# VH-VL binders against Beta-1,4-galactosyltransferase galt-1 (galt-1), part 11

Target 1, 206 residues: Beta-1,4-galactosyltransferase galt-1 (galt-1), of Caenorhabditis elegans (o16374r189to394)
Amino acid sequence: KMSICVPALFGNGYDAKRIVEFIELNTLQGIEKIYIYTNQKELDGSMKKTLKYYSDNHKITLIDYTLPFREDGVWYHGQLATVTDCLLRNTGITKYTFFNDFDEFFVPVIKSRTLFETISGLFEDPTIGSQRTALKYINAKIKSAPYSLKNIVSEKRIETRFTKCVVRPEMVFEQGIHHTSRVIQDNYKTVSHGGSLLRVYHYKDK

## First folded at step 22 (VH-VL)

Design g6 (from i4 with heavy chain Y105F)
Fold by ESMFold2 at other seeds, look of step 23:
Structure g6 (fold): chain C 206 residues (1-206), chain A 120 residues (1-120), chain B 113 residues (1-113)
Amino acid sequence: as target 1 above (206 residues)
Amino acid sequence: EVQLVQSGAEVKKPGESLRISCKGSGYSFDDYWMHWVRQATGQGLEWMGIIYPGDSYTNFDEKFKNRVTITADKSTSTAYMELSSLRSEDTAVYYCARHDYDTGFPLDYWGQGTTVTVSS
Amino acid sequence: EIVLTQSPATLSLSPGERATLSCKSSQSVLYRIQNENYLTWYQQKPGQAPRLLIYYADTRESGVPSRFSGSGSGTDFTFTISSLEAEDAATYYCQQYYDYPYTFGQGTKVEIK
């Protein structure tokens, strides 16, 4: 009953090992479907094979998203279109949908609770349509290790600048990249989560 | 330079209430958990509870739930622990300790401790 | 609640000897998603606050001498002082931070003969 929308996986040079890690870790967390939007024409051979493998094995839904003409600024508008498409794919089907980039992870703070249990607690108020929390940027020293706080030795700084959302897709009319723009009824609401129960990490390479 | 400075020693009578402060400096107070841990003389460490000042989330060991209140004042970067209906068994040194969750450190900085004696 | 059982209760050794301390958890403290053990080791000398030594079961805190190490996973954890020094006389505690309440073990007192 949880899904992830990855609204933009563009460009060449992505590390196939990292996207394997993203898919496998989130599957272990109970994510049932991952929607990945990319221009398959622009993918290198290793990444293309990896994504095809997961798509063929029903771990992801790979959506070919091509822009007829590309210029500065089109990237952002393309992301809004993929976010909207992904929201609509999940409306009435998925209980909770996360919107994040493939190098970002939502994790529960209380380790004895699953991600689903954590999210269910944050949405106990039936009028809540979305939760957002700040990204925390992690400079990972060890690129070849799994994403983990354990692998951060010399880069112990956290910067927060943007929020990422988890939503009840049936309650959202208009979803942005960093916020829910509009819920379906006036009495539904968006909430900012302060980070005590749910964290979002964005792992950066040095 | 991270520092946690606690309020001074206290002598209390049974039935009274205790309030200990813990002022954090040298870090972003709102973004890190604060724990409260106590230790009776000659005994081990006993976890009491936690607060996340950023959103005021708290959790307590059930043995203290009806007697303990943990709060934080973001404007002064100070956490407070209040323990009501004191008993002689509450005689202990009380510590605050910071939890740096985002870097994987639990309890990486501790206050100096506050000695509390409960006697009639 | 997760119970941590430390053994032995007291360990009396000479300088240069190897100290081995055990911490057994009543439930796994391994977060399998990211393969992280939520188990720490602290040193406490008389009249002082505890000092963090080891986190994630096996990772030394910055500035902790290399003679201190930790190992184990899931429910069984070991803390080792490879060559005991006089200043290592202290009580050592394990703590889990996997599930509330974040319990401590009862401690192992290390004495220098």
Scores: ipSAE 0.639, ipTM 0.843, lowest interface PAE 1.4, mean pLDDT 83
Fold by ESMFold2, look of step 22:
Structure g6 (fold): chain C 206 residues (1-206), chain A 120 residues (1-120), chain B 113 residues (1-113)
Amino acid sequence: as target 1 above (206 residues)
Amino acid sequence: EVQLVQSGAEVKKPGESLRISCKGSGYSFDDYWMHWVRQATGQGLEWMGIIYPGDSYTNFDEKFKNRVTITADKSTSTAYMELSSLRSEDTAVYYCARHDYDTGFPLDYWGQGTTVTVSS
Amino acid sequence: EIVLTQSPATLSLSPGERATLSCKSSQSVLYRIQNENYLTWYQQKPGQAPRLLIYYADTRESGVPSRFSGSGSGTDFTFTISSLEAEDAATYYCQQYYDYPYTFGQGTKVEIK
């Protein structure tokens, strides 16, 4: 029903705790598969063990993605390639696919509804190919797991940067990093969601 | 400083309509839910409905859906609640209240209340 | 619709005593995925709008005295005033914001003898 594509290339320096929280919370929300792209040769031993554990338990699909040139000079095209690959992996297979970074969480505003129920409501119009909403950056210290609004140090700052998308993969021709560039037919459309029913958070740990 | 200022008291007759304004200041009006809650004299609080001004999403208690309209004007940072076909049991104090979902504070700021009397 | 039942209806106590108020929900208001209870407590004095005291069942709002606290999870919640002061005479309401409509409990009136 639902999958997540993590288009940013995953490398060294990431906290294993953040990856565990990302996978566990999204699995609990009903995400059935998470696609992670990384140059596995550059991962440290602790991170390799963590990702191997989840891959062996079928929680993630870990894709070794090595560019023939320096990644810093081609980050956009490398991410566009992973976005495109992940879109194609989900076309005809997954009903709704989210595109976000590993520390970003889509959550329903109405807590009695599952993420799937919330997304299904936003896509009731069968001509909608994608939904885009603003990413909220929360600059605060996390007191404890799980990552949530409750577990944040009381003094915090919220900033809005970029947007993130959830799509029907079968209806998208070209997906960008923060938007849907083209749908496959003229009668399909992309819409912006104002945040009343679906939110996406990036927790910045300070 | 966050403030919610409501329109003044009203006296109405059964069958008439009511419109209460709630002007928000000191915050980004579009990014916060606005709730409407009423309280009859000597009674408890009764939730009526909600609006998110950013995308105009609304939801109402089913008891009011056929009679209540909630709107917002982003250019004036003002929410409105209209209640039609008034009855004597609609006599109450009506409150607007702000909801900050992103910080986990449900109804952190309330308007001063608008007293409405419906009598024949 | 989620029904919140508060008890007792009225509580009469002397200054310095501990007040314990109950709020019971007809269904769980715990968002298990993030371990968040979507339940709040408000204080209302006559002629005033309600004042937020506790959110997420157990988190005290800024500027609220430490004698006020909340606890519980799922369906059973408790609000406590550890040492009553004269200014605490008020009606206290719980509210859930887990599911529409975002219902209130009927209130507990706290009186100071």
Scores: ipSAE 0.695, ipTM 0.869, lowest interface PAE 1.1, mean pLDDT 85

## First folded at step 23 (VH-VL; from g6 with heavy chain D31E)

Design f6
Fold by ESMFold2 at other seeds, fold request of step 24:
Structure f6 (fold): chain C 206 residues (1-206), chain A 120 residues (1-120), chain B 113 residues (1-113)
Amino acid sequence: as target 1 above (206 residues)
Amino acid sequence: EVQLVQSGAEVKKPGESLRISCKGSGYSFDEYWMHWVRQATGQGLEWMGIIYPGDSYTNFDEKFKNRVTITADKSTSTAYMELSSLRSEDTAVYYCARHDYDTGFPLDYWGQGTTVTVSS
Amino acid sequence: EIVLTQSPATLSLSPGERATLSCKSSQSVLYRIQNENYLTWYQQKPGQAPRLLIYYADTRESGVPSRFSGSGSGTDFTFTISSLEAEDAATYYCQQYYDYPYTFGQGTKVEIK
């Protein structure tokens, strides 16, 4: 019913423990498939083993993708390609697809409700193809797993510079990294959700 | 310095309506939930409802169904709670209180309270 | 609706004694996905608004004296004042933020003999 597209995973900056936490937390939330785009030959052995384990257990789909390396930001266009590929993989298969990075977590505000129940409520209007909400940056050390506001051992700062999307993939014509650029019909719409029911947190280690 | 300043004490008759204001200062008003809580004399705290001014989302206790309205005006950083068809049982001190889900600090700042008496 | 039941109703103790307050929830307030208990403790002195002491069941708010602590998970929660001081005479409330309405317990009044 729900999937996550991770448009780029670079082999540096993350350890296998954090990948395990991301996959396990989202599986508990009801995410049925996580699509991960990376250059597998550039992953260290621990990461490669971990991703293979989850791929073999049908928790993730690992897509080998060689990103161009250039100083002028051409890698963003590579991410648009992976975003588009992931959108198409989910069209007709998945009801709701999230687009986020590994260290970003969508969570319901009302804790008695599942992520699926929360998202279903936000998409009750059948003309809504996309929900966009502000990304909350947390610049703090994480004390332990799982990632949560309680497990922070250092000063945290909350920043709201970017947005992330959850979409109905069959209603989206063009998806960007931080927004839905176009829906497939004129009467379909994108909505900016103000954060009362759904939040997305980006946990950044200093 | 976060402050929540409520409107003054009121005396009402049964059947009238009550409107209490809560002005927030020292923080970004539309980024925090505002709760309404009341307390009858000699009794415990009773949660009434909530508003998120950022998107105008509201929720309230079913006990107040059809009687309570909670609104916010972002331009004046002021939340309002209206209670209609007042009864003597509505005699209480009414509080507004702030909540920030992002920091995990529920009801960290409270207004001074508004005393409301509903009598014959 | 989640009902919070506090006990005892009144606790009368001497300075220096340990106060132990209970809050029992009719349903679990543990968000198991992130292992967080959505339970908060407040102190209220007569004529004042409540003061936040403990959140997430066991995390002390900044500026709250270390003699105050909380513990428990799921449905059973305990609030403790390790060495009672005269200024701790107040009514203490638990509240849950797991599900609407965000209910309070009925309170425990702590008196100094």
Scores: ipSAE 0.676, ipTM 0.855, lowest interface PAE 1.2, mean pLDDT 84
Fold by ESMFold2, last read:
Structure f6 (fold): chain C 206 residues (1-206), chain A 120 residues (1-120), chain B 113 residues (1-113)
Amino acid sequence: as target 1 above (206 residues)
Amino acid sequence: EVQLVQSGAEVKKPGESLRISCKGSGYSFDEYWMHWVRQATGQGLEWMGIIYPGDSYTNFDEKFKNRVTITADKSTSTAYMELSSLRSEDTAVYYCARHDYDTGFPLDYWGQGTTVTVSS
Amino acid sequence: EIVLTQSPATLSLSPGERATLSCKSSQSVLYRIQNENYLTWYQQKPGQAPRLLIYYADTRESGVPSRFSGSGSGTDFTFTISSLEAEDAATYYCQQYYDYPYTFGQGTKVEIK
């Protein structure tokens, strides 16, 4: 019923434990399919082993993809290609698809509800093709697993930078990293969710 | 410093309506939840409802649902709670309290309280 | 609606003694995905607004003395004052943030003999 598209995973600077936390926590939340796009040649050995383990056990779909080099130094065009590929893989197959980086985590605000119940509520209006909400950065040292607001020793308050989306993939024509650019029919709509029911956190070590 | 300042004490008659304001200062008002909690004399705390000023989402304890209205005015950083059809058992001290969901801190700052007496 | 039941209703102890307060929830307030208990403890002295002491069942708020602690998970929670001081005479409340309405327990009054 739910899937995650990770449109680019860059290998340096990441601990394999963060990958494990991402996959395991999202699986517990009811995410059934996780698509990860990365250039495997550029991953370190620990990252390769971890991703191969999950791919071999059918927990993720790992897609080897080299983001095009650009002379102007802007690489987001390659992410648009992976976002589009992932959108198409999910059209007609999954009900709700999240687009986020591997260290970003969507959570329900009302803890008695599952992620699926929360998302289903946000999409009760059948004309809604996309929901976006503000990405909240947590600049704190991770104390222990699992990733959560409790397990972080926070020195400063959370910052808001960008938005992240969850979509009905069959209703979206053009998806970006931070925004739904175009729906397939004029009467379908994209909405901004203010954060009262759904949040997305980006976990970063200080 | 963060402060929540509530409107002053009120004396009401049964059947009237109550309107209490809570002005927040020293923080970004629309980024924090505002709760309303009351306490009758010598009794415990009773949660009434909540607003998220960022998107105006509200939720209420069902026993107040037809009587309570919670609103917020972001331009003045002020939350309002209205309780209609007052009864003598609505006599209480009413508090507003701030909640920072993102840092995991529940009700970290409280208003000074508004004493409301409902009597004939 | 989640009902929080506190016990005892009143606890009368001498300075230096250990105070142990219970809060029992009618439903689990553990978010198992991230292993977080959505349960808080507050202290309230007469004529004052409540003061936050413990959140996530066991995490002390900044500026709260180390003699205050919380423990428990799911439905059964304990609040402890390891060595009671005269200033600790107050009513203590638990509250849950797991599901609306965000209910409080009825309170435990701690008195100093």
Scores: ipSAE 0.661, ipTM 0.851, lowest interface PAE 1.3, mean pLDDT 84
Fold by ESMFold2 at other seeds, last read:
Structure f6 (fold): chain C 206 residues (1-206), chain A 120 residues (1-120), chain B 113 residues (1-113)
Amino acid sequence: as target 1 above (206 residues)
Amino acid sequence: EVQLVQSGAEVKKPGESLRISCKGSGYSFDEYWMHWVRQATGQGLEWMGIIYPGDSYTNFDEKFKNRVTITADKSTSTAYMELSSLRSEDTAVYYCARHDYDTGFPLDYWGQGTTVTVSS
Amino acid sequence: EIVLTQSPATLSLSPGERATLSCKSSQSVLYRIQNENYLTWYQQKPGQAPRLLIYYADTRESGVPSRFSGSGSGTDFTFTISSLEAEDAATYYCQQYYDYPYTFGQGTKVEIK
């Protein structure tokens, strides 16, 4: 009922434990499929093995994506193409689709509720096509798995720079990286969620 | 520095309403939950309710349903708690307290308390 | 509603002794996804607002002396003062942040003989 689109995974500086943490934490939260777009030649061997393992076990869909203009053109244009492809893969299939980067986690604020219950509440109005909320960057050294506010070894620093979306994919015509640009009908709407029920964290290791 | 300053003591009769203010300073008021907690003389702490000023979300203990209203004014960085249809059991010290979900947890700063006496 | 039951109600000890306080939850307050216990300990002295000591069941707040510690998971939690000092005479409360309403235990009063 829930999926994640990771529109760009760049291979520099990542290790397999972060991939495992991302996939396992989101699977525990009820994410049924994770779509990951990457140029696979840029990945180190342990990352390749780990992604292949999860792809073979049907936990992720790994999509080898050659850069849209040139290999050195890894930026924004490639992400819009992968966002659009992922939106279309989920239309008519998935109830709620999250668009976030690798190592970003949507979490419920009320811990007795599942992520699905939280999202379902935010989409109770059937005309809502997307929910947008502020991304919280946690600039701190990560001590151990799992990623959480407890497992940080450095003084925590919270930055708010961007927003991230969860959508009903069948209601979205044009999706951006940080917003829904257009819904398919005039009476469908996009909502900015203020953070009382849903948070999204990006764990940035210094 | 972070500070929560509450309105002064009140003496009330049963059936009346009370309204307590809690002004926050030294932090981004909209980014922190504000809780209301009360304590009758010689008794433990009782959680009453919460507001997130950033999106006005509220939640209350069921025992106060239909009697409690919690609001916030972002322009003055002030939260308000109103309790209607007062009873003698509502005699207590009322606290506001700040909740930092993202960086520290949970009620890291408390107001000074507001003493409310309900007697006939 | 999650009920927190603290024991003992009163603990009377001499300076230097170890104080052990219990908080039992009617439901688990462990968020399994991130392995976090949503349980907090506060100290309250007469005429004062509560002071945060321990959060996530076992993490000391900054400025809290190392003689204070917390442990436990799920439904069973322990708060320990390893060597009591006179200034530790207070009432100690646990609170959970797992589910609304965010309830407190009834308190344990620690007295110094």
Scores: ipSAE 0.682, ipTM 0.863, lowest interface PAE 1.2, mean pLDDT 84
Fold by ESMFold2, last read:
Structure f6 (fold): chain C 206 residues (1-206), chain A 120 residues (1-120), chain B 113 residues (1-113)
Amino acid sequence: as target 1 above (206 residues)
Amino acid sequence: EVQLVQSGAEVKKPGESLRISCKGSGYSFDEYWMHWVRQATGQGLEWMGIIYPGDSYTNFDEKFKNRVTITADKSTSTAYMELSSLRSEDTAVYYCARHDYDTGFPLDYWGQGTTVTVSS
Amino acid sequence: EIVLTQSPATLSLSPGERATLSCKSSQSVLYRIQNENYLTWYQQKPGQAPRLLIYYADTRESGVPSRFSGSGSGTDFTFTISSLEAEDAATYYCQQYYDYPYTFGQGTKVEIK
């Protein structure tokens, strides 16, 4: 019912423990498949073992690719390719697909509700094709697993320059990195959610 | 310095309406939840409702649903609670309180309270 | 609606004694996915707004003396003042913020003999 698209996972700066926490927490929230795009040649052995384990257990789909760089090109065009590929993999199969970077977590605000119940409520209007909300950066150290607001040991730094999306894949024609560019029918809608029911956090460990 | 400043005390008759303001300063008003809590004399705290000014989402205790309206004006950083069809049991001190969901701190700053007396 | 029941209604103790307050929830307030209890303790003195002491059941707010602590999980929670001081005379409330409405317990009044 729910999937996550991670359009680019860079091998440098990520340890396998963080990836385990990402996958396990999202699985507990009801995410059934995580699509991860990475250049496998750049992964260390611990990362490769971890990703293989989850791929073998059908929790992730690992897609090997290299983001191109050219003098008049940017990483943006490479990410649009992975975003488009991931959207198409989910169309007709997945009810709700999240587009976020590694170490970003969508969480429900009302804790008596599951993530699926929260998302279903945000999409109760059948003409809504996507919801986006501001990404909140938490510049904190994680003192223990699991990831949570309780487990931080430093000050919060909240920044809202970027947004992240959850979509009904079958209703989206063109998906961007931070927005839905076009829905498939004129009467379908893209909505900005203000954060009362759903939040997305990026835990930056510095 | 974070401050929540509420409107002054009110004396009301049964059947009238009450409107209390709560002006927040020293923080980004539309990124924090605002709760309304009341306390009758000699009684405990009673949660009434909440607003998220960022998207105007509200929720209320069902006992107030048809009588309470909670709003916020982001341009003035002010939340409002309106309670209609007042009864003598609505006599209480009414508080606004800020909630920082992102840091996990519940009601970390409270207004000074607004004393409301409802009597005929 | 989640009902929080506090006991005892009143504690009357001497300075230096240990105060133990209970808050029982009609429904679990543990968010198992992130292992967080959505339960908070407040202190209120007469004529004042409540003061936040403990959040997430066991985490002390900054500036709160170490004699205050919280424990428990799920439905059963305890608030402790390890060595009671005269300034601790107040009413203490628990509140849950797991599910709407975000209810309070009825309070425990702590008195100094």
Scores: ipSAE 0.662, ipTM 0.851, lowest interface PAE 1.2, mean pLDDT 84

